VH-VL binders against q9nrl2r1430to1533. Designs and how they scored, part 153

Target 1, 104 residues: q9nrl2r1430to1533
Amino acid sequence: GGVHELSAFEQLVVELVRHDDSWPFLKLVSKIQVPDYYDIIKKPIALNIIREKVNKCEYKLASEFIDDIELMFSNCFEYNPRNTSEAKAGTRLQAFFHIQAQKL
Short names: E, the ipSAE of ESMFold2; O, the ipSAE of OpenDDE; V2, 0.75 times the mean of E and O plus 0.25 times the DockQ between their complexes.

## First folded at step 10 (VH-VL)

Design q109 (framework fv_nezutatug)
Fold by ESMFold2-Fast, scan of step 10:
Structure q109 (fold): chain C 104 residues (1-104), chain A 121 residues (1-121), chain B 107 residues (1-107)
Amino acid sequence: as target 1 above (104 residues)
Amino acid sequence: QVQLQESGPGLVKPSQTLSLTCTVSGGSISSGYSWHWIRQHPGKGLEWIGSIYYSGRTDYNPSLKSLVTISADTSKNQFSLKLSSVTAADTAVYYCARSVYKGDRYYFDYWGQGTTVTVSS
Amino acid sequence: DIQMTQSPSSVSASVGDRVTITCKASQSISSWVAWYQQKPGKAPEPLIYAASSLQSGVPSRFSGSGSGTDFTLTISSLQPEDFATYYCQQADSFPLTFGQGTKLEIK
C-alpha cells in the first residue's frame, strides 16, 4: 500500500496495455463473440478493470495487485487451448509481467 | 507473506480415510492460483497427488484418482485432501503447495511445512 | 507418465566449487522443467522455472539450461547454505512428476 505503490502499479499497467501481446486482455471478453466464456470463467477480469481499481486506490498491498494480474492470465489459460493466439499472447505477456513485477 | 499450513492426524489405521486440511494466510484461495497436495514417502522422492483451482476444477494423479477427493472452503480460506482406504504405502510427509499458471504449466512457488502421516495398526 | 531421471544421485563438493546436476525426461518436454531445493526436515523451495528462469529472491549463482529431454542445474560458486537435495520437475503433462533427487553433501 501507499501512494508510491499506486504510482508503480499504474506505470506497470500502462506498460502491459502498450505491449503487443495485450490485445486479449484490454477489456472483458464479449459474450456475443464468445458465448460460453462466462459459463467457464467464474471470476472474469481485464486490464481496464485492474487499471480502474488502481485509480480508485483499491489495492492496499502489492500482492493484491499481482493476484489480479495472475487471475487474468489464469483465466486466459483455463479458457484457451495451448495452441491458440490468445494463449500464446498470454504466455509472452505473463513472462514480461514477471520480469517487471520484480521491481514491485 | 503467503503461508500454507497443513493439519490433520499423525496416525491413521489401515482401511480408514486420511483427512488433511491446508490453511492459507496472506493470500486468498479464491484468487487465480491452483492449490495442490504433494507427498514424500520415507527416503524417496516427491509424488503429486492432485490440485484444485478457484473455480472448483480438480485434477488428480491417475494412480490415486479413485481414492482421492480435494475440496475447498472459501469461507475458511482452506482446501482439504481426503484419501480413502489407506494402507502402509500411504505413509509419507504430506505437503500443500500453491502454483501459478505459466503458459498453461504449473510451478510450485509456496509450500507448507509438511505434516507426517503414519499408517499403522 | 513422464519419468524424470537425475544424475548423479549424490555429489560431494567444497565451498567455492562449480556444481552441475542433470535431469533427463523420458520424452520431450520442451522447456517445461522446474528445479527445487530441499533442506533436511524442510519443504522444497523453488529455484528455477521454465528451464532457465530464476525464481525471485534466488541468488544469481544458480542457473538452469536445457531443452527437449536434457536439463542442467548449475551452482557457479557453492556456498555453505547450498548443501541440500535438489529435485527437477516436469510441467509438460499430468501427472506432474519429479526426479528422484540429487543430494549435495560436504566433501
Scores: ipSAE 0.050, ipTM 0.733, lowest interface PAE 6.4, mean pLDDT 88

Design q110 (framework fv_nezutatug)
Fold by ESMFold2-Fast, scan of step 10:
Structure q110 (fold): chain C 104 residues (1-104), chain A 121 residues (1-121), chain B 107 residues (1-107)
Amino acid sequence: as target 1 above (104 residues)
Amino acid sequence: QVQLQESGPGLVKPSQTLSLTCTVSGGSISSGYSWHWIRQHPGKGLEWIGSIYYSGRTDYNPSLKSLVTISADTSKNQFSLKLSSVTAADTAVYYCARSVYKDSRYYFDYWGQGTTVTVSS
Amino acid sequence: DIQMTQSPSSVSASVGDRVTITCKASQSISSWVAWYQQKPGKAPEPLIYAASSLQSGVPSRFSGSGSGTDFTLTISSLQPEDFATYYCQQADSFPLTFGQGTKLEIK
């Protein structure tokens, strides 16, 4: 990807981080505090990791960036039962992401 | 061995706030488990009230419409329930319980013995 | 909310009988069901989680099965200590909900 594409990914990640519903997604889940998380979730990811990948130019296609964001939401819905605070935040943030991702 | 024990007043007057505490021994409430309040009305089944996670984040049954607050005191290894504006319908046996995650779902592996609360003038 | 309906509401049985209790969810909940046993004046005790997994320390005569909307708890050979009320619980969605209970009585 180009400079324009990198700027678009960076701007979108910043918008996600600033969203009120980003709190479950800002950092990786602690293995010490939630020991069963990594037994259940095989490909953990969070916004801080995605932002680092954007900054290192590791996304060659917009689809790769979108796949990592969708993996983050998929992990949330797999681990958290429906209608938990985490799942509700994930649903709202995912809807926001889908609107913004139309620009990619 | 993990043990949970409920404590609080057995009689509460209508319109007042019910306050119950669960004391946990043999384990820390700061662990990766979640901690719940469940009640059982006379002659009825079990009703989930809400939960608190080790992080301090809470989930509540929407049927209780902002009347419930659950909080934790990690220094005392306790978590507590406050139910505001109580009525006779809140008369029940109240249990605290621990939830273990198995396949990412909440199942109750340890329960307190229960405490009877009567709402009456 | 997901409604859990148990059948029967009560059942009378004799020691040595095979007993089955059914639980139906108002919508699909995958395998996210637990079963609890409650004796008078006592807290519920866990028996089964994730529809079919036996809780540690629970006798092997207890078993669970089902997926989607229909779930069954089976006691293969009823013992005197098994006379109690049994509850199912769905873990698919918040709020967590329980069945109305099935009372297992001596015949």
Scores: ipSAE 0.382, ipTM 0.818, lowest interface PAE 2.9, mean pLDDT 89

Design q111 (framework fv_nezutatug)
Fold by ESMFold2-Fast, scan of step 10:
Structure q111 (fold): chain C 104 residues (1-104), chain A 121 residues (1-121), chain B 107 residues (1-107)
Amino acid sequence: as target 1 above (104 residues)
Amino acid sequence: QVQLQESGPGLVKPSQTLSLTCTVSGGSISSGYSWHWIRQHPGKGLEWIGSIYYSGRTDYNPSLKSLVTISADTSKNQFSLKLSSVTAADTAVYYCARSVYKSGRYYFDYWGQGTTVTVSS
Amino acid sequence: DIQMTQSPSSVSASVGDRVTITCKASQSISSWVAWYQQKPGKAPEPLIYAASSLQSGVPSRFSGSGSGTDFTLTISSLQPEDFATYYCQQADSFPLTFGQGTKLEIK
């Protein structure tokens, strides 16, 4: 019953959302505010979308979940120059994710 | 047509805070661009000071650590620079500029005309 | 910080000449270089972005090339309005940094 009510993926997404460096990743970049983003980034994704996929049981393998998280970071580093606030947040959050993902 | 216009005092005394404002017309500062302050010392090259994004997040040149604050007032379509504890080395022409994303990175597409700031007693 | 070094610091040329200006980055910056033209008393104006892409409205006599650490700006047939100072700028990493400038003077 009440044991293991949250999946490992759900627990990890919650940890990512709560992290200080999650702010660039919480929701999709606005098309109306940053129109150039969608010309460059072919597969946009954000933590709210990943969490929705987890809640709908769309990840059957840990590798599928990890791929979506890595896509999110890849998009960040492709769009943002190195050492921007977004890129720094992405680097730190990605390092945190890699440590936590060892549990999967 | 997007235009940027700097305003602020032309003369500042050492140890005081320099305050400059950039007024943007022909476009909104909340429309997804990055907005920057750049200065040019007499007879020298250009130095990037910092930027503010449409989200309100800021990036600053580490060489100006803790001396710089950039803020935005979306209701006035303005963004501003405060540089504290100025010295004669801060004498420069100050530009505000917009950056646009092209072919993978941000480049400056519009600049203000520049405002001359002299730091002297 | 990435250091951008331009050469030469000044060059003298005549109308109709082919002029090249070089810019070297202290580390690889891929193609993330822009070039700006600054006339006395005016703000810099963009010429080239992403090393080789011409800014809209800029005359086709201007071209850029390079990747990694070495970049060049070329003016194929110098015009009177081209006498100015030229700056390169790297966009790979924050803080954004500029070269020291190359002054193009009338011979």
Scores: ipSAE 0.106, ipTM 0.748, lowest interface PAE 4.9, mean pLDDT 88

Design q112 (framework fv_nezutatug; at its last look DockQ between E and O 0.05; V2 from the best seeds 0.00; counts 0 for: pae E 7.4 > 2, placed apart)
Fold by OpenDDE, look of step 11:
Structure q112 (fold): chain C 104 residues (1-104), chain A 121 residues (1-121), chain B 107 residues (1-107)
Amino acid sequence: as target 1 above (104 residues)
Amino acid sequence: QVQLQESGPGLVKPSQTLSLTCTVSGGSISSGYSWHWIRQHPGKGLEWIGSIYYSGRTDYNPSLKSLVTISADTSKNQFSLKLSSVTAADTAVYYCARSVYKGSRFYFDYWGQGTTVTVSS
Amino acid sequence: DIQMTQSPSSVSASVGDRVTITCKASQSISSWVAWYQQKPGKAPEPLIYAASSLQSGVPSRFSGSGSGTDFTLTISSLQPEDFATYYCQQADSFPLTFGQGTKLEIK
């Protein structure tokens, strides 16, 4: 991996952030706005957190990076009812991610 | 305590647009939660129409999506329902309601008293 | 859409009776179920959320149970003010859907 993997991770995060369906995932959920979120979601994560980890070279394996992204989607589907705007966005973004992740 | 109250015309002619407003007091619609429209046709059960989140995002019942618009006016602490091309099937008691953050799902903890809308020529 | 099949449609009971109302989901919805009480001419009022959690202010004679597809609302000892129509509601998926209701009448 090394620099190549880091670059690939960076590029993928950029693509995810730029995606139209990234809005639920850009930053951590506000506890003020969603008081019960952290009672339900025990491992919160967002694209800004993942981006920071990438920038700090905390991902040594692609699987680690993928795991965090999948956790992000898992959290979304755990908290949000199916067929909500957030869940629909997550479904589409996850599909996009799965396609792009094949390039890692 | 949070209070919701529906307002709007009780009579609408067929093919016209039904317009209702829910006025919220005792809490801000921008502070969180989700805000919903639910109706009850005479002799039938409850039907979810649609929702608007504190963020302004909306979700609609697919059976009504093409005809429904829900919007919010944060300055007035109100959210509204517009249902176009109404028919007799849209005659119902219309409720606005709030969903609380319990279990991260839509549980309606506060309801308006409901307003009757009759579609008739 | 998730169908919520409520049973019975109506039930006659006396004060002090134990009453059970059932709601069956067309697919597994975990514990994402609420129960409401509606009296004539009034809006529904919440009783139970998350299948078994009692809403604040609701008497302890009301209880909810179930997970997956089968859910139950129980009134342990019926009081005069409990005669009303009860509805279950799934909160798992949009569109949100309700049971057809159970009318609890005086025997």
Scores: ipSAE 0.311, ipTM 0.813, lowest interface PAE 1.5, mean pLDDT 94
Fold by ESMFold2-Fast, scan of step 10:
Structure q112 (fold): chain C 104 residues (1-104), chain A 121 residues (1-121), chain B 107 residues (1-107)
Amino acid sequence: as target 1 above (104 residues)
Amino acid sequence: QVQLQESGPGLVKPSQTLSLTCTVSGGSISSGYSWHWIRQHPGKGLEWIGSIYYSGRTDYNPSLKSLVTISADTSKNQFSLKLSSVTAADTAVYYCARSVYKGSRFYFDYWGQGTTVTVSS
Amino acid sequence: DIQMTQSPSSVSASVGDRVTITCKASQSISSWVAWYQQKPGKAPEPLIYAASSLQSGVPSRFSGSGSGTDFTLTISSLQPEDFATYYCQQADSFPLTFGQGTKLEIK
């Protein structure tokens, strides 16, 4: 709990957003641009949604925050073939997240 | 009724750059799909060259290392292939194709008719 | 890269025969395989995606099966228009790769 955890979540989300490999994760996938995404991915999420949840104090435990970030990566790897630009970005950003999350 | 049509020179000299264009009708290259170049060497199977997405992002076959560039001109509804430093090994039929994501990963639901390119001096 | 190996490389069959073509991936690709038919001088046409899903407009005599590394295309009762070359393609990993093709010839 509390102020320190909220600050830590916000700092980590900002670091993820600013990372070169964040581009697939900044906003929800567009149904217009990717017509079958929501047929395959049942729990869509993106960094803008996670950041909003942090700002509204919706995460009660660090594990809940981590679960949402991991869901975001899981969705990426479920939808995108391995070694696509999206999957490569996801792999690198996930590794960066795992290092930074040790501070939580 | 999406249609794809390749155009470009049928004969290219060794060491030059091969340039091909795919013109798309009945659908926008900016909407929800990826657009690909695939080639077929005489008497051989199919080789994926690379793709450009609705976002303008590209992916290339690593075997072609920095020799390939794919670009899009959304105002003309076209996407193009440049293959530099060609050799006789680049002699092939070149296809442009669309891939879809519905209920699956990538598969090619529309293909151009193909254009034959011969690399010879 | 994931290698896709088809067998047989060619097969001779008669109208009405059941024909089976196999495709083996060098590593697991889940169900992410597609099948294409190509006639001489023409572009490939899609038959099957996601191992077993039939492309709209393709006759029901075509079916696909398999998962992991081993995949099969079956034509339950061969018709004259089915003599062509068939290709499998994996969509699990980039670069996208195709099998070498199976040529289906009249006996």
Scores: ipSAE 0.447, ipTM 0.827, lowest interface PAE 2.3, mean pLDDT 89
Fold by ESMFold2, look of step 11:
Structure q112 (fold): chain C 104 residues (1-104), chain A 121 residues (1-121), chain B 107 residues (1-107)
Amino acid sequence: as target 1 above (104 residues)
Amino acid sequence: QVQLQESGPGLVKPSQTLSLTCTVSGGSISSGYSWHWIRQHPGKGLEWIGSIYYSGRTDYNPSLKSLVTISADTSKNQFSLKLSSVTAADTAVYYCARSVYKGSRFYFDYWGQGTTVTVSS
Amino acid sequence: DIQMTQSPSSVSASVGDRVTITCKASQSISSWVAWYQQKPGKAPEPLIYAASSLQSGVPSRFSGSGSGTDFTLTISSLQPEDFATYYCQQADSFPLTFGQGTKLEIK
């Protein structure tokens, strides 16, 4: 990595969004629908926010981008029990991400 | 069976504070629900004013935030609305309502009957 | 703020007609929409939550559909007691917002 890895970050985010298991991660969890989420998860993040940060050149290092993606999965596993549809989707999408991230 | 009932004055003068109370029966306001004030303007639609959670936290419509206070009195099983500096634009039917708190079932499942408030000199 | 735009504003229909009311959100709200029926002089009553889930006790002639920004309430065979005003409401983000209402009048 360089400072301007925008096309690689954008391509990876697009691949994550297109994946069938992206549905829990497309946007921030609704405070209305899940009122206790933000009492438990202190650093919320979602694919739409990560995509906006890429568009605004807010990632200076590839590690910062990868950290946000991993935070997204960590939040999912912290909030959701492993037997939930959300956690199972997170496990599958994270595995996909690790494969795609080798190309960075 | 849960029931909600609004009470308060029907006529308020401009610049005064509107004060309404919702009395809840058949259930506890300390349960895992949130409690809301919603108003309906004459010839216009419904407007959410704000909410108080069972935890005591509040959320307010940003258009009213500096003017509105919602509070709860758990010993009386009541929650209240205060809206300061009222104008004719605050003339409406005021409802209290409960929302289901947990899961994807958020909607207003119980409403009070509504109380008409007129702001007039 | 998420704007909820209902159409039509009013409709006249006959008993037995299929009536469709639409609601469009100014941004994606997933499936977080509810529908209410309000009869004159009464508080609104819930019909549908989460876009398509019927509230207990609601007749099966009512149905809801949609996700993202476009949502529909359908009454498959209009009954005389269905004369009312109908509102959609988004429950995705604060402030909670309602459509302007659709007044259903029996022709």
Scores: ipSAE 0.014, ipTM 0.657, lowest interface PAE 7.4, mean pLDDT 88
ESMFold2 (binder alone), look of step 11: mean pLDDT 90; pTM 0.934

Design q113 (framework fv_nezutatug)
Fold by ESMFold2-Fast, scan of step 10:
Structure q113 (fold): chain C 104 residues (1-104), chain A 121 residues (1-121), chain B 107 residues (1-107)
Amino acid sequence: as target 1 above (104 residues)
Amino acid sequence: QVQLQESGPGLVKPSQTLSLTCTVSGGSISSGYSWHWIRQHPGKGLEWIGSIYYSGRTDYNPSLKSLVTISADTSKNQFSLKLSSVTAADTAVYYCARSVYKGSRHYFDYWGQGTTVTVSS
Amino acid sequence: DIQMTQSPSSVSASVGDRVTITCKASQSISSWVAWYQQKPGKAPEPLIYAASSLQSGVPSRFSGSGSGTDFTLTISSLQPEDFATYYCQQADSFPLTFGQGTKLEIK
């Protein structure tokens, strides 16, 4: 926990948002467009929500930030079969995240 | 209730492009379901061709290589299959279908009646 | 690709018989399996999702079980309208794949 960790979280979220494989994760899945998503995924999350939590200083520890990012990937792999466009994007973005998270 | 209806030519010549359309009624293809093409060769089992999601994202069976294209026309509530460079091996009954998540991720809860396509000269 | 192998490929049975059809996945697929019934000249009809959940309107004599790689469809007391071909399908991985089908015929 600290100011330096929160600055690092913001930088990492920006890097994730700018990554080519971020498209499935930028915003929450629309309940109107995809109603079955919320029957399956009990804790929906997306990069815009995580970024807002960083900006409001809601992450006290790096582990809390990492847990939210991992939840986002876990939701992707639960909802989407392996080898779908979404799951492939998630796999590549998760690998990128794991490399960057070593700095936290 | 949701209904799907295939339409297209019953006879296609080798090397031509097969074009089929699925018209959906009782539901919107812009809803967050997946919409699929599945075929069945004479006397054989079912083969998944590909899908389109409400977002316009497509997934294709790799065994069909670059030969398949699926597209959607939301104004007509239709989605379509194009299969290029057809051969006699593409002779089959073609179904369109909707999948829902449920516990099977892609469970085909509604199917069209199927349209028979024969590839011959 | 995940291969789904059904056994038997065909079975002859009599009304009132208990019939079991098995489906084996080439790798673990959790419970992401569905079963379909297809009558001659018709589209497949949904029977079972999530390996064991019965589709609304399907008779209770149909049941499914299994997880991982081995799945079973059971008809506890075969009726005349049950003579059809049955298919399993996995959704663990794309491409989606079906078993080769099991044809259930009158003995």
Scores: ipSAE 0.465, ipTM 0.840, lowest interface PAE 2.3, mean pLDDT 90

Design q114 (framework fv_nezutatug)
Fold by ESMFold2-Fast, scan of step 10:
Structure q114 (fold): chain C 104 residues (1-104), chain A 121 residues (1-121), chain B 107 residues (1-107)
Amino acid sequence: as target 1 above (104 residues)
Amino acid sequence: QVQLQESGPGLVKPSQTLSLTCTVSGGSISSGYSWHWIRQHPGKGLEWIGSIYYSGRTDYNPSLKSLVTISADTSKNQFSLKLSSVTAADTAVYYCARSVYKGSRYGFDYWGQGTTVTVSS
Amino acid sequence: DIQMTQSPSSVSASVGDRVTITCKASQSISSWVAWYQQKPGKAPEPLIYAASSLQSGVPSRFSGSGSGTDFTLTISSLQPEDFATYYCQQADSFPLTFGQGTKLEIK
């Protein structure tokens, strides 16, 4: 993609990071603290990794960026039971993302 | 081997706060497991009270409303339950338990022996 | 809240019998059910997790099956130490909920 897309992706990632419900998504889950997370979640991702990919111009299409964000939410809902604090934060942040992503 | 041990007063007066502590040995409460309080009323089944995760996040049974607080002291490898405004209905055996890493989906793999709490004047 | 209903509430059986206990969820819980054994005066002990996975150290005569709303715990050949109360528990949604228990008694 172009510089317009990179600016839009960066702006959206910053908005997600600043959201009150971003806390489960800021960094990769620690393998030391949660050793078998990576046995369950085969494609781990977090906002810091997505931001790095944006800054390195690794997203060529908006769909690739959206897919990585959706993967992050999918991992959250796969690992966490419904109505846990993590799952509730994920549900609210995903709804916020869907509204903002319409601008892409 | 992981072991959990409940401690606290066996008798509490109505309207007071019940305080119980679970001491964990053979494993760290900071290790990515979730740590739970479960109770069993006399002659009845099991009721989940709430949990704390290694991150410090808590989840509570809505039936207990704002009466429950669960906290962790990582320096002592303990987590604790406070249940305020107790009544005779809170008379039960109280268990602490650990759930495996997968967001509690695999149930409880270790349980404390249980501590009996009677609410009576 | 998801309600878990066990059947039967009690069952009488003899050593060597095949025993089945069922558990029904009020809504779909995929495979997120665990089973526990409780003896008088003791804490529950885990038997099965994720509907059909045997807990380490549990005898192979115990097995679990089911998906969605209907789950079964089976003891293929009852032993004297198996007389206890059995509980199912759903782990699909918070609050976590248990069945009312099934008491397995000597016939």
Scores: ipSAE 0.349, ipTM 0.803, lowest interface PAE 3.1, mean pLDDT 90

